# VHH binders against Probable chemoreceptor glutamine deamidase CheD 2 (cheD2), part 26

Target 1, 172 residues: Probable chemoreceptor glutamine deamidase CheD 2 (cheD2), of Syntrophus aciditrophicus (q2lsl4)
Amino acid sequence: MNSKAIKPSCEYFLLPGYIFMSPEPYLISTVVGSSVAVALWDADSKLGGMLSFLYPFRESSAESTAIYGNVAITYMVRMFREEGAKKKNLRSQIFGGAESDCCEADQIAHENVKTARSVLKKHGIKVISEDVGGRLGRKIVYNTFQNEALIYKVNTLRNSDWYPYDGQGRQA
Below, E stands for the ipSAE of ESMFold2; O stands for the ipSAE of OpenDDE; V2 stands for 0.75 times the mean of E and O plus 0.25 times the DockQ between their complexes.

## First folded at step 17 (VHH; framework vhh_8k46_1)

Design k58 (from k54 with T28D; at its last look DockQ between E and O 0.66; V2 from the best seeds 0.64)
Fold by ESMFold2, look of step 17:
Structure k58 (fold): chain B 172 residues (1-172), chain A 126 residues (1-126)
Amino acid sequence: as target 1 above (172 residues)
Amino acid sequence: AVQLQASGGGFVQPGGSLRLSCAASGFDFSKYAMGWFRQAPGKEREFVSFITWSGGRTDYADSVKGRFTISRDNSKNTVYLQMNSLRAEDTATYYCAAKTRFVYTGSTTYTEYDYWGQGTQVTVSS
């Protein structure tokens, strides 16, 4: 088998509260409303991954999970660093944080984006792209081998597309 | 063709040691984390140990922690399991497995493995 052979299942659908990483090339798909997705990529090795979180912050503890932005981002950076990536070679992209008619979700959307920026800056990781805010949800396909995202802004997301704090779609 | 060739099993008395090897071919070993699993007769296959593709993280089942050590040599495309202080309940067929997809939620670190070896028998008995 040649190293250029087509791999028939090189795709992954990323759910909120999940981190996915692979040294193999992948197309990672996700949906974000008030939640935020972060792509992370090592320019040297082409190692790539994506996370999605719902809430901005939790103290580091045994009960903290990747649904919290500070936890998810810190853990994914650690995953990359444990595999030899240098922080100066990491590139990140931030997506999501759409406004919602639900007051709690709207404030959470703003705080999610702020947390993603703050935690990535604390780790010294360059943010090379942002597609955040606004009133529309996003469907995202992230190509880890090219470090490129295709973003589809959507007028209406189904309730199942908004993880549980904001299940309402928007029209424009 | 993908191959995971496990070897190094055998008969040993309780308290003894064995070193298992798993030689990989047919894929880019440097992109795959490796695991060891075991299956005793009449039992389900169970997790034993895990090591990431760079060797940066290892995990062990509670039943083997402190007795078994996983390691890898990427220049030889080989993963190892050093088994010390062996017990009768360690008797099983030992399988190596390889994965390249890493999923984390804060509570689950193990997902479906892409490739599985044929196994090597370990028998611990008086």
Scores: ipSAE 0.590, ipTM 0.795, lowest interface PAE 0.7, mean pLDDT 84
Fold by OpenDDE, look of step 17:
Structure k58 (fold): chain B 172 residues (1-172), chain A 126 residues (1-126)
Amino acid sequence: as target 1 above (172 residues)
Amino acid sequence: AVQLQASGGGFVQPGGSLRLSCAASGFDFSKYAMGWFRQAPGKEREFVSFITWSGGRTDYADSVKGRFTISRDNSKNTVYLQMNSLRAEDTATYYCAAKTRFVYTGSTTYTEYDYWGQGTQVTVSS
């Protein structure tokens, strides 16, 4: 399949709690420890995006931000649909959810991944790839046009990349 | 060369209507979300309205909700701003802008536009 891989000309660094979408080819870079990043891609339009969230779930919609997985994923799915994407054509990838030596961090990491899977499933979106869990952080570069990701697993991240994300209360 | 040419501005009485147009050239219009901004004398430039690439999503500043409508025609490479029920406070220079990305933080919409057009003056006065 001679699909001339269009090289993205633009780059974007995705921060936790953000959602990014573009019809143009982008390289999205992001870093995840306990947090989770989700790539969403429409096979027909080649529309791609990525979100990053820190916490798994929030029930109240009134104060809901993209830092919560259920909010972020639902919002992103809506965005894609608004742009004409069909659910059946959407593909997702899940990244992150690394465990730390802290028990609480392990729990949140696990719940983040669980939430990502659950919400995507709820929306009927296929997960085609996962790189989750383990003890290492991830530096990710995602190509929005090709729906391809480069993952570099690292031993050291910033403290803010790990739950509780404020650099406080982390016990080895 | 990239160009955004806004037109349709002018003088109107309060309660009146104007329709702004922004004609784009020099780039793939269908790949760009479009926005309208305005700047009044002595004030900072402020967001007015936004429309995604396909027109599937539109956003408005609270001050113009229910009065302004953004639309686009990709076949004409043009974005429009229908302004109804105009008020004195709507007096400003209006600017058209284009961007290739949408960024949402959950609390605010981040807008970084790649191209900006020349402004068109809208004056609402009795």
Scores: ipSAE 0.674, ipTM 0.842, lowest interface PAE 0.7, mean pLDDT 90
ESMFold2 (binder alone), look of step 17: mean pLDDT 80; pTM 0.809

Design k59 (from k54 with K31R; at its last look DockQ between E and O 0.59; V2 from the best seeds 0.69)
Fold by OpenDDE, look of step 17:
Structure k59 (fold): chain B 172 residues (1-172), chain A 126 residues (1-126)
Amino acid sequence: as target 1 above (172 residues)
Amino acid sequence: AVQLQASGGGFVQPGGSLRLSCAASGFTFSRYAMGWFRQAPGKEREFVSFITWSGGRTDYADSVKGRFTISRDNSKNTVYLQMNSLRAEDTATYYCAAKTRFVYTGSTTYTEYDYWGQGTQVTVSS
């Protein structure tokens, strides 16, 4: 990566179920436990973005939101293409999918990662880096211009960062 | 200094047309998505239309779909709003705005605009 890269002047905190993109340099911060974040970057335009989803797959389009991986990733790819990005120039990174001791949490985490990989592959998008799995949460800072990420693996996240996300059935 | 100068407003009869322009300066226009908003007297400011940096995506309020068209010329640092089939309810002060980011939740498009222009008055009346 060229040392002449423009430093991001703006910051954004990405919440689960959101998609962010900008042609301007941004530092995107996000937190993921069982959830997965995907960075998408166009090498030509330097367009960068990041999404975060909670669940792997939704079949019904009527109720489809970015909380589902297949919806979020597909939508993000579409947005990039609409801005002139070519698939061959797109690069992606996958973050998250940590396992917890909670019931079914491991399955969700695993499926989230699987979905991210599958959908990106389906769209012919190269995954250049993954930091997924394990038992630790992740605090991520992503530079949208340079396509670089800083990752802090942490022992403690908010309960809402782990499946089940609404706190139901969860032990404090 | 950042400036967004809207123009093209005026008086028009129902069914008529207007074309609004917003000239931008003081920032790199091609790196900003542009939006149009409007505010009628006694009402809250509402979203009208949005166009991405390259013009690859546009969006419209339901109330103006099929009647309004947003476009941009990055070589002129200008965003346009073609308004056709104007109705009395389109009467408002129209504002252009610029943003560097797009945020989507799947249920709602969230926009936080960085810059706002001065308004131009559109009055649709018989």
Scores: ipSAE 0.727, ipTM 0.863, lowest interface PAE 0.5, mean pLDDT 91
Fold by ESMFold2, look of step 17:
Structure k59 (fold): chain B 172 residues (1-172), chain A 126 residues (1-126)
Amino acid sequence: as target 1 above (172 residues)
Amino acid sequence: AVQLQASGGGFVQPGGSLRLSCAASGFTFSRYAMGWFRQAPGKEREFVSFITWSGGRTDYADSVKGRFTISRDNSKNTVYLQMNSLRAEDTATYYCAAKTRFVYTGSTTYTEYDYWGQGTQVTVSS
């Protein structure tokens, strides 16, 4: 909260099924097609993070992981609340859910967006921006300190957009 | 350059106390959670204690709970470990570490630390 804000000096590539949070300003990059990414930000402390999920819903159980939207969003909200964030100060943004030529993938895309909206509303968390639907995939670069996202839309996500990243969400 | 300088180790008898300090430089200390780890000869390094960047949440290994207290002073860029009721099995090199990336999948929590100190020796013997 100095007058001279620190720009993000750190970068993290977020893979589906992962939740990332840091009190350090970060530039979080991800790619989404029918999947959905959600940014969460505490307006009071500027704590920020992002999650990405592939499937909309799973019942809470030992088998539930963050690859499911309801699980991922609920867990990230808990992470922020454990650090003292109040729900009224949390802001969220939803990205993804691109439609496809395949009816199964298109149904998943719509259900992913619906789930993100529903779970965030259930937790009383404002959704201040959406960039969802359409037919184009998205490359997203999210600045956690400023709570701002840059979105690059493409017809499809190329193999080079994931290479050389591994399945753990790190640069190779 | 990033430095984590641990100090305050030494020789004590069982039941004694020591206070470890870890002075940090080269990064924004108030944006990093801090941990203490220890390693005895021939053993794997093990978790001892953890404190979040704000100081609002702490965690302890079961073996030290109630005897050790972690604290931090963000104005001095320093984390502390107060060790009371020391036992022979507490003998180890103690390392401090700093972490700002919190990564979760729901089934696992990735606990990689960004920076590690060189450690300070604690020896508890009669």
Scores: ipSAE 0.714, ipTM 0.807, lowest interface PAE 0.5, mean pLDDT 86
ESMFold2 (binder alone), look of step 17: mean pLDDT 79; pTM 0.795

Design k60 (at its last look DockQ between E and O 0.55; V2 from the best seeds 0.67)
Fold by ESMFold2, look of step 17:
Structure k60 (fold): chain B 172 residues (1-172), chain A 127 residues (1-127)
Amino acid sequence: as target 1 above (172 residues)
Amino acid sequence: AVQLQASGGGFVQPGGSLRLSCAASGFTFSKYAMGWFRQAPGKEREFVSFITWSGGRTDYADSVKGRFTISRDNSKNTVYLQMNSLRAEDTATYYCAAKTRFVYTGSGTTYTEYDYWGQGTQVTVSS
């Protein structure tokens, strides 16, 4: 990861159900278990962003927010396109979808990964990398300038791991 | 040092026009979206308009749609607000602001805090 292009103030911790984008180089950190994170990057302008979603799909309703994969991905692609990104220059990466011994959580994990692939394909967005499935949760640091991620896998992903902190409050 | 210098305010009769400018320095202007806000004495600050860093998206408060136009010139590091058909209710101090972070959690709203704020320029609409 090329930290020379990333200032200390250009770090963002991505919560579930959030989409983050900036034309400045950023380090975006997140944690995923059965949830999925998607990085989106414009190879031409180096514009980058990341989203994280918990549930695979919601058809139109008042509660169709970015916690659903189809909603989150569709909106982030639109954000990039509004800024002039061409579909052929967009690249995506998919992370998460860790398996669980519980059949409901395991089904959601598989459906989340399937939804990310399907929606990105529907938009014609190339998926250049995946780090999905397995039994381990993931802590991710994504460099938007280089379109590169560092992944740390953990045996147990507790609720406290979703919101890491330095002991003084939440990072922004 | 970061500076957002708003100018172009003044006195104008109802129905008149003004063009506000906000000149930026101390940051990479082409990497920042720009917004205009206003505050009348004794009132809360309210959103007026914004424009993304490329100019690919603009947005307006309902009270100004069709009357105000935001634009930017990245070669001059300047954002503009063309204000037409001015009304007494448009009287306020107008502030420009800049942001580079876009955060979204809902179906049609970008939710972010602005990083930098200008000192403002006064617009007064009266007969």
Scores: ipSAE 0.653, ipTM 0.794, lowest interface PAE 0.7, mean pLDDT 85
Fold by OpenDDE, look of step 17:
Structure k60 (fold): chain B 172 residues (1-172), chain A 127 residues (1-127)
Amino acid sequence: as target 1 above (172 residues)
Amino acid sequence: AVQLQASGGGFVQPGGSLRLSCAASGFTFSKYAMGWFRQAPGKEREFVSFITWSGGRTDYADSVKGRFTISRDNSKNTVYLQMNSLRAEDTATYYCAAKTRFVYTGSGTTYTEYDYWGQGTQVTVSS
């Protein structure tokens, strides 16, 4: 990484089910428990972004929200390509998928990570780093310009950060 | 200082055409996605169209799809809105806006996502 890289001047907090992308340097903050966040970066264009999804796959074609991993990742990849990114230059990082002994959270977490890996592979995108699994939640700060991430693993997250995702996740 | 200067508005009959322009200055234009919004009297400001940094993606409100076309020239720091087949309901003040980020929420683009706003240009469609 170049020490002369421009420092991000803007910050954004990424919520589950959202996709963020910018050609400007950003610090993206996000929190993941059972959910998974994926960073996508192009070294040439310096495009950077991050998505967060709650569930691995949509059950119906009618559901097209970024809540689902296969939808969110595919959408983001298309966005990058539309902006001139080449597949060979794309790099990804995967975060999250922490397991919980509550309900079916462990299964969802596992499938989320699996989906992220599978979909990225399907698109021919290299995964250069993963911080997934375990039993701790993650607070993440991602630099979209340098493709660097700070991860703080925590014992306590909001209930909404864990499956069955109080409020947002139940409607998916 | 950041400036977005919209122009091209005016009076036109139903079925007519107008081309709006928005000239940007004070920031790196190619690093911002651009949008058009409009506000009719007594109504809330509404989304009209959006174009990404390179022009790779565009989006439109359902009410203007097939009639309006957004484009940009990064060499001129300008975004355009070609408006064809204009209707009375298109009467509004049109605003240009810029944002350095793209956010997908599944619910469309909102005005709260935009960093900079220009002054409006009036479009009046009337017989």
Scores: ipSAE 0.779, ipTM 0.885, lowest interface PAE 0.5, mean pLDDT 91
ESMFold2 (binder alone), look of step 17: mean pLDDT 79; pTM 0.798

Design k61 (from k54 with F50W; at its last look DockQ between E and O 0.56; V2 from the best seeds 0.65)
Fold by OpenDDE, look of step 17:
Structure k61 (fold): chain B 172 residues (1-172), chain A 126 residues (1-126)
Amino acid sequence: as target 1 above (172 residues)
Amino acid sequence: AVQLQASGGGFVQPGGSLRLSCAASGFTFSKYAMGWFRQAPGKEREFVSWITWSGGRTDYADSVKGRFTISRDNSKNTVYLQMNSLRAEDTATYYCAAKTRFVYTGSTTYTEYDYWGQGTQVTVSS
């Protein structure tokens, strides 16, 4: 695309349950299995960020952390707006939600994706790209300035990248 | 060279006010969130306040909420800390810092600051 695009000079590894934002160009790396990552980008300011959540929904706000999709996405959207981003200029991408053969892992994966779509829609944010589902994990590198992502689908992730995330009840 | 120059510290009586300033140079100020920290003698450095790149969001330590106000002027490459209703426990060396990223977990705000300034001493005493 634009050969004049600024190349990111900084790198950050995004862990599940975290939100990352920067007005400077960054390469954000993350890994998702059953979990979902969402990139958010303002076309005007070139502000970019990415979040990763493990579970789809939490009703109680008092105990809500970014590990829940509805909390994480809402928080990130608010942050962007506070920085002057207009909804019409926001673009999002959704990654992850891979299915596993173990127990209820497929349900969580599906619900995670569903939640991401629903919450973004609720906020009137356009989803311009999705790479979700399937049975492979994803290693993602996201450029916060260009709103571009590299995705490497992998057969093997750490057990902690799959539901249940605490390692209990996982199929070896 | 990156520089953060803090000023405005001094001696004040309890209940008094001070305004700290931190002038930044050597980097694109508007691309950095700014923070204030303080360190009292014998204590660890603690978070006081931070402000986002555009000033759209601010946060404060519980101990200073309602008394301190952080602001910035990007045209002047300066961040400010208005300190009102000062208490003895506010006595510390105050440091300005800059970060270009925001990291949030939902439970705590994680801050990695890229640049740190020299401290300015604030002493609250009767």
Scores: ipSAE 0.695, ipTM 0.850, lowest interface PAE 0.6, mean pLDDT 91
Fold by ESMFold2, look of step 17:
Structure k61 (fold): chain B 172 residues (1-172), chain A 126 residues (1-126)
Amino acid sequence: as target 1 above (172 residues)
Amino acid sequence: AVQLQASGGGFVQPGGSLRLSCAASGFTFSKYAMGWFRQAPGKEREFVSWITWSGGRTDYADSVKGRFTISRDNSKNTVYLQMNSLRAEDTATYYCAAKTRFVYTGSTTYTEYDYWGQGTQVTVSS
């Protein structure tokens, strides 16, 4: 089929420090405060994914994980390239980086957004949309087939926004 | 309904060969990576081999590298495992599995699979 409607079983809740990619159409849900989420999409094959990171960067020579923006973005681009995507066909969107009452979180928020922009530019990947900054947290639902996001801005992220999921990004 | 039907197992002498097949139905096969796993009685299930949805990338457990070859035919919705130079320690039930979710948190990918077959027995003995 040329197109496929997203089914309820094709949903994934993305936790911070995780990268998710699927050739199936997915609804990827996440929440971000000072953290940043990046959607990546191959316009040619409709392969889509999303990552979420907490901290802007890590220099090499230490164990690296996807909680760092430079590591997460670089690895997700590689995941797409290894599946045959060409950089010229990749499109990205950046979400998050909300300012907080905590001074450290405000600095991290600004640096997270800066890192996402810088790393994507370094890889030559188009950023076609941003919803960043401000003082409100975000709940995001990203449709990987259509490369479209629904964004709901909130003053607080409540326990109920997390309770139905475990640490593996599935409904418990 | 999703089905993964593994076949092609049997009895073989050490040094022999078998070819396993796994026929898929009930999902869009070309959007799923396919894997082979095996489990001997009293042992944990272990990874054997993996192939991406397009067939462009493969991976193998060290214990089978150079002896086993995974392939797929998307026109027949089937994944294959060619097993050569078989040894007694290859005796196990072999399962095929399908995944479309690729999850990473470091340099290791998570191996959570969406669908599993019932398996086919491979017995290597004199």
Scores: ipSAE 0.657, ipTM 0.809, lowest interface PAE 0.6, mean pLDDT 85
ESMFold2 (binder alone), look of step 17: mean pLDDT 83; pTM 0.839

Design k62 (from k54 with A33T; at its last look DockQ between E and O 0.61; V2 from the best seeds 0.67)
Fold by ESMFold2, look of step 17:
Structure k62 (fold): chain B 172 residues (1-172), chain A 126 residues (1-126)
Amino acid sequence: as target 1 above (172 residues)
Amino acid sequence: AVQLQASGGGFVQPGGSLRLSCAASGFTFSKYTMGWFRQAPGKEREFVSFITWSGGRTDYADSVKGRFTISRDNSKNTVYLQMNSLRAEDTATYYCAAKTRFVYTGSTTYTEYDYWGQGTQVTVSS
């Protein structure tokens, strides 16, 4: 018996400030420190995606980009809604926000998590899982079809955590 | 093997109509946004129209709005382009394309089409 038979053959590496969505099954890989990643999933159609942002919010009408949490989350919700997803069927997961002894980075980490929660609540979107805070960075592999994430917490983030993304292609 | 087979091109007088078809195989058609592009000799390939995988959204280049209509039939794995009120400037090779990846980085959207057909010639001439 195979309870998890479907394994996506497609992979995407998600950089900070990017939003990725596809109706095809994907494995989405990313790394977060004080930054935050949010997975969004439509339970009805199994449309899935992930975003990653660096800073909590921007209210400006100019140069607003997905590096800001409020902008990224609002835009990704719009992307799903334009394809017919209903907010009540959307499920989200929040990752990241590792805390630091560096005062500025620690404040950004806390505000990033707070912003993700606040914006998702404002849109009426369930948060079904969180893996946030602590002092460890995270490598995340998100399966969009099954809405499942594997999370590896590390003391330091190394180039090998980004296997297909160093010039040598090595992994630890 | 992925195939996108465009057909329905030909010669037509200005003001006439043509209907292009693109039959798809080798991928799950209902999970792909379909697009039409065109390229005239000596010019860059340009966007004409797209229709999303759900069929819920369509868009058109300004030069063809009101004259061209994109549609899809998921039961036949086929996308269509109805071209009305044709002009000499519409003369080109028309290509269908398919994509399933949607990327956004801020004020810009980065998209690329995964698969491309070989095209069908449309010639509008008196």
Scores: ipSAE 0.634, ipTM 0.798, lowest interface PAE 0.7, mean pLDDT 85
Fold by OpenDDE, look of step 17:
Structure k62 (fold): chain B 172 residues (1-172), chain A 126 residues (1-126)
Amino acid sequence: as target 1 above (172 residues)
Amino acid sequence: AVQLQASGGGFVQPGGSLRLSCAASGFTFSKYTMGWFRQAPGKEREFVSFITWSGGRTDYADSVKGRFTISRDNSKNTVYLQMNSLRAEDTATYYCAAKTRFVYTGSTTYTEYDYWGQGTQVTVSS
């Protein structure tokens, strides 16, 4: 990557279930445990973005939100295309999918990663880097202009970062 | 200094048309998503429309869909709002705004705009 890359002047914290994109350079921060974050980048326009989803797949479109991987990734790809990005120039990175000792948590984490890979492949988007799995959470800072990421693997995350997520049967 | 100057407002009869313009300066216009908002007396400011930096995506409030059209000319640093089939309920002060980021949750498009312009008054009345 070119040393002449513009330094991001803006920062954004990405929450699960959100999709972020900007033609301006940004530093996107996010946290993932069982969840997965996907960075998408256009090499020509230097357009970058990131999404975070909690669950792998939802079949019903009527109830589909960005909390589901297949919905979020497809939507993000569409957004990039609408802004003139060509599929051949798109690059993606996958983060997250850490396993926990909680019941079914490993399954969700695994399926999240699987879904991210599958959907990106379906769209013909190259995955150039993955940091997934393991037993540690991830704090991520992603540069949308350079398509570079800083990952800090951590022992302690909020309960809401792990399946089952807060409000969905997880006890504090 | 950043400036967003809206113009084109005025008085029009129901069924009439107006075209609003917002001229931008002080920032790289082609990198910003532009939006239109409106505020009627005694009501909260509401979303009307947005157009992404490249013009690749547009969206509208349900109340204006099919009647309003947002467009932009990046060579002129200007965003437009063509308003057709105007109704009394369209009476409001209209504001243009600019943002660098696009945020989507799947249920709601979240917009946090960086810059706001001065309003232009639109009055639809018989």
Scores: ipSAE 0.805, ipTM 0.897, lowest interface PAE 0.5, mean pLDDT 91
ESMFold2 (binder alone), look of step 17: mean pLDDT 79; pTM 0.793
ESMFold2, look of step 18: ipSAE 0.593; ipTM 0.781
ESMFold2 (binder alone), look of step 18: mean pLDDT 79; pTM 0.795
OpenDDE, look of step 18: ipSAE 0.795; ipTM 0.893

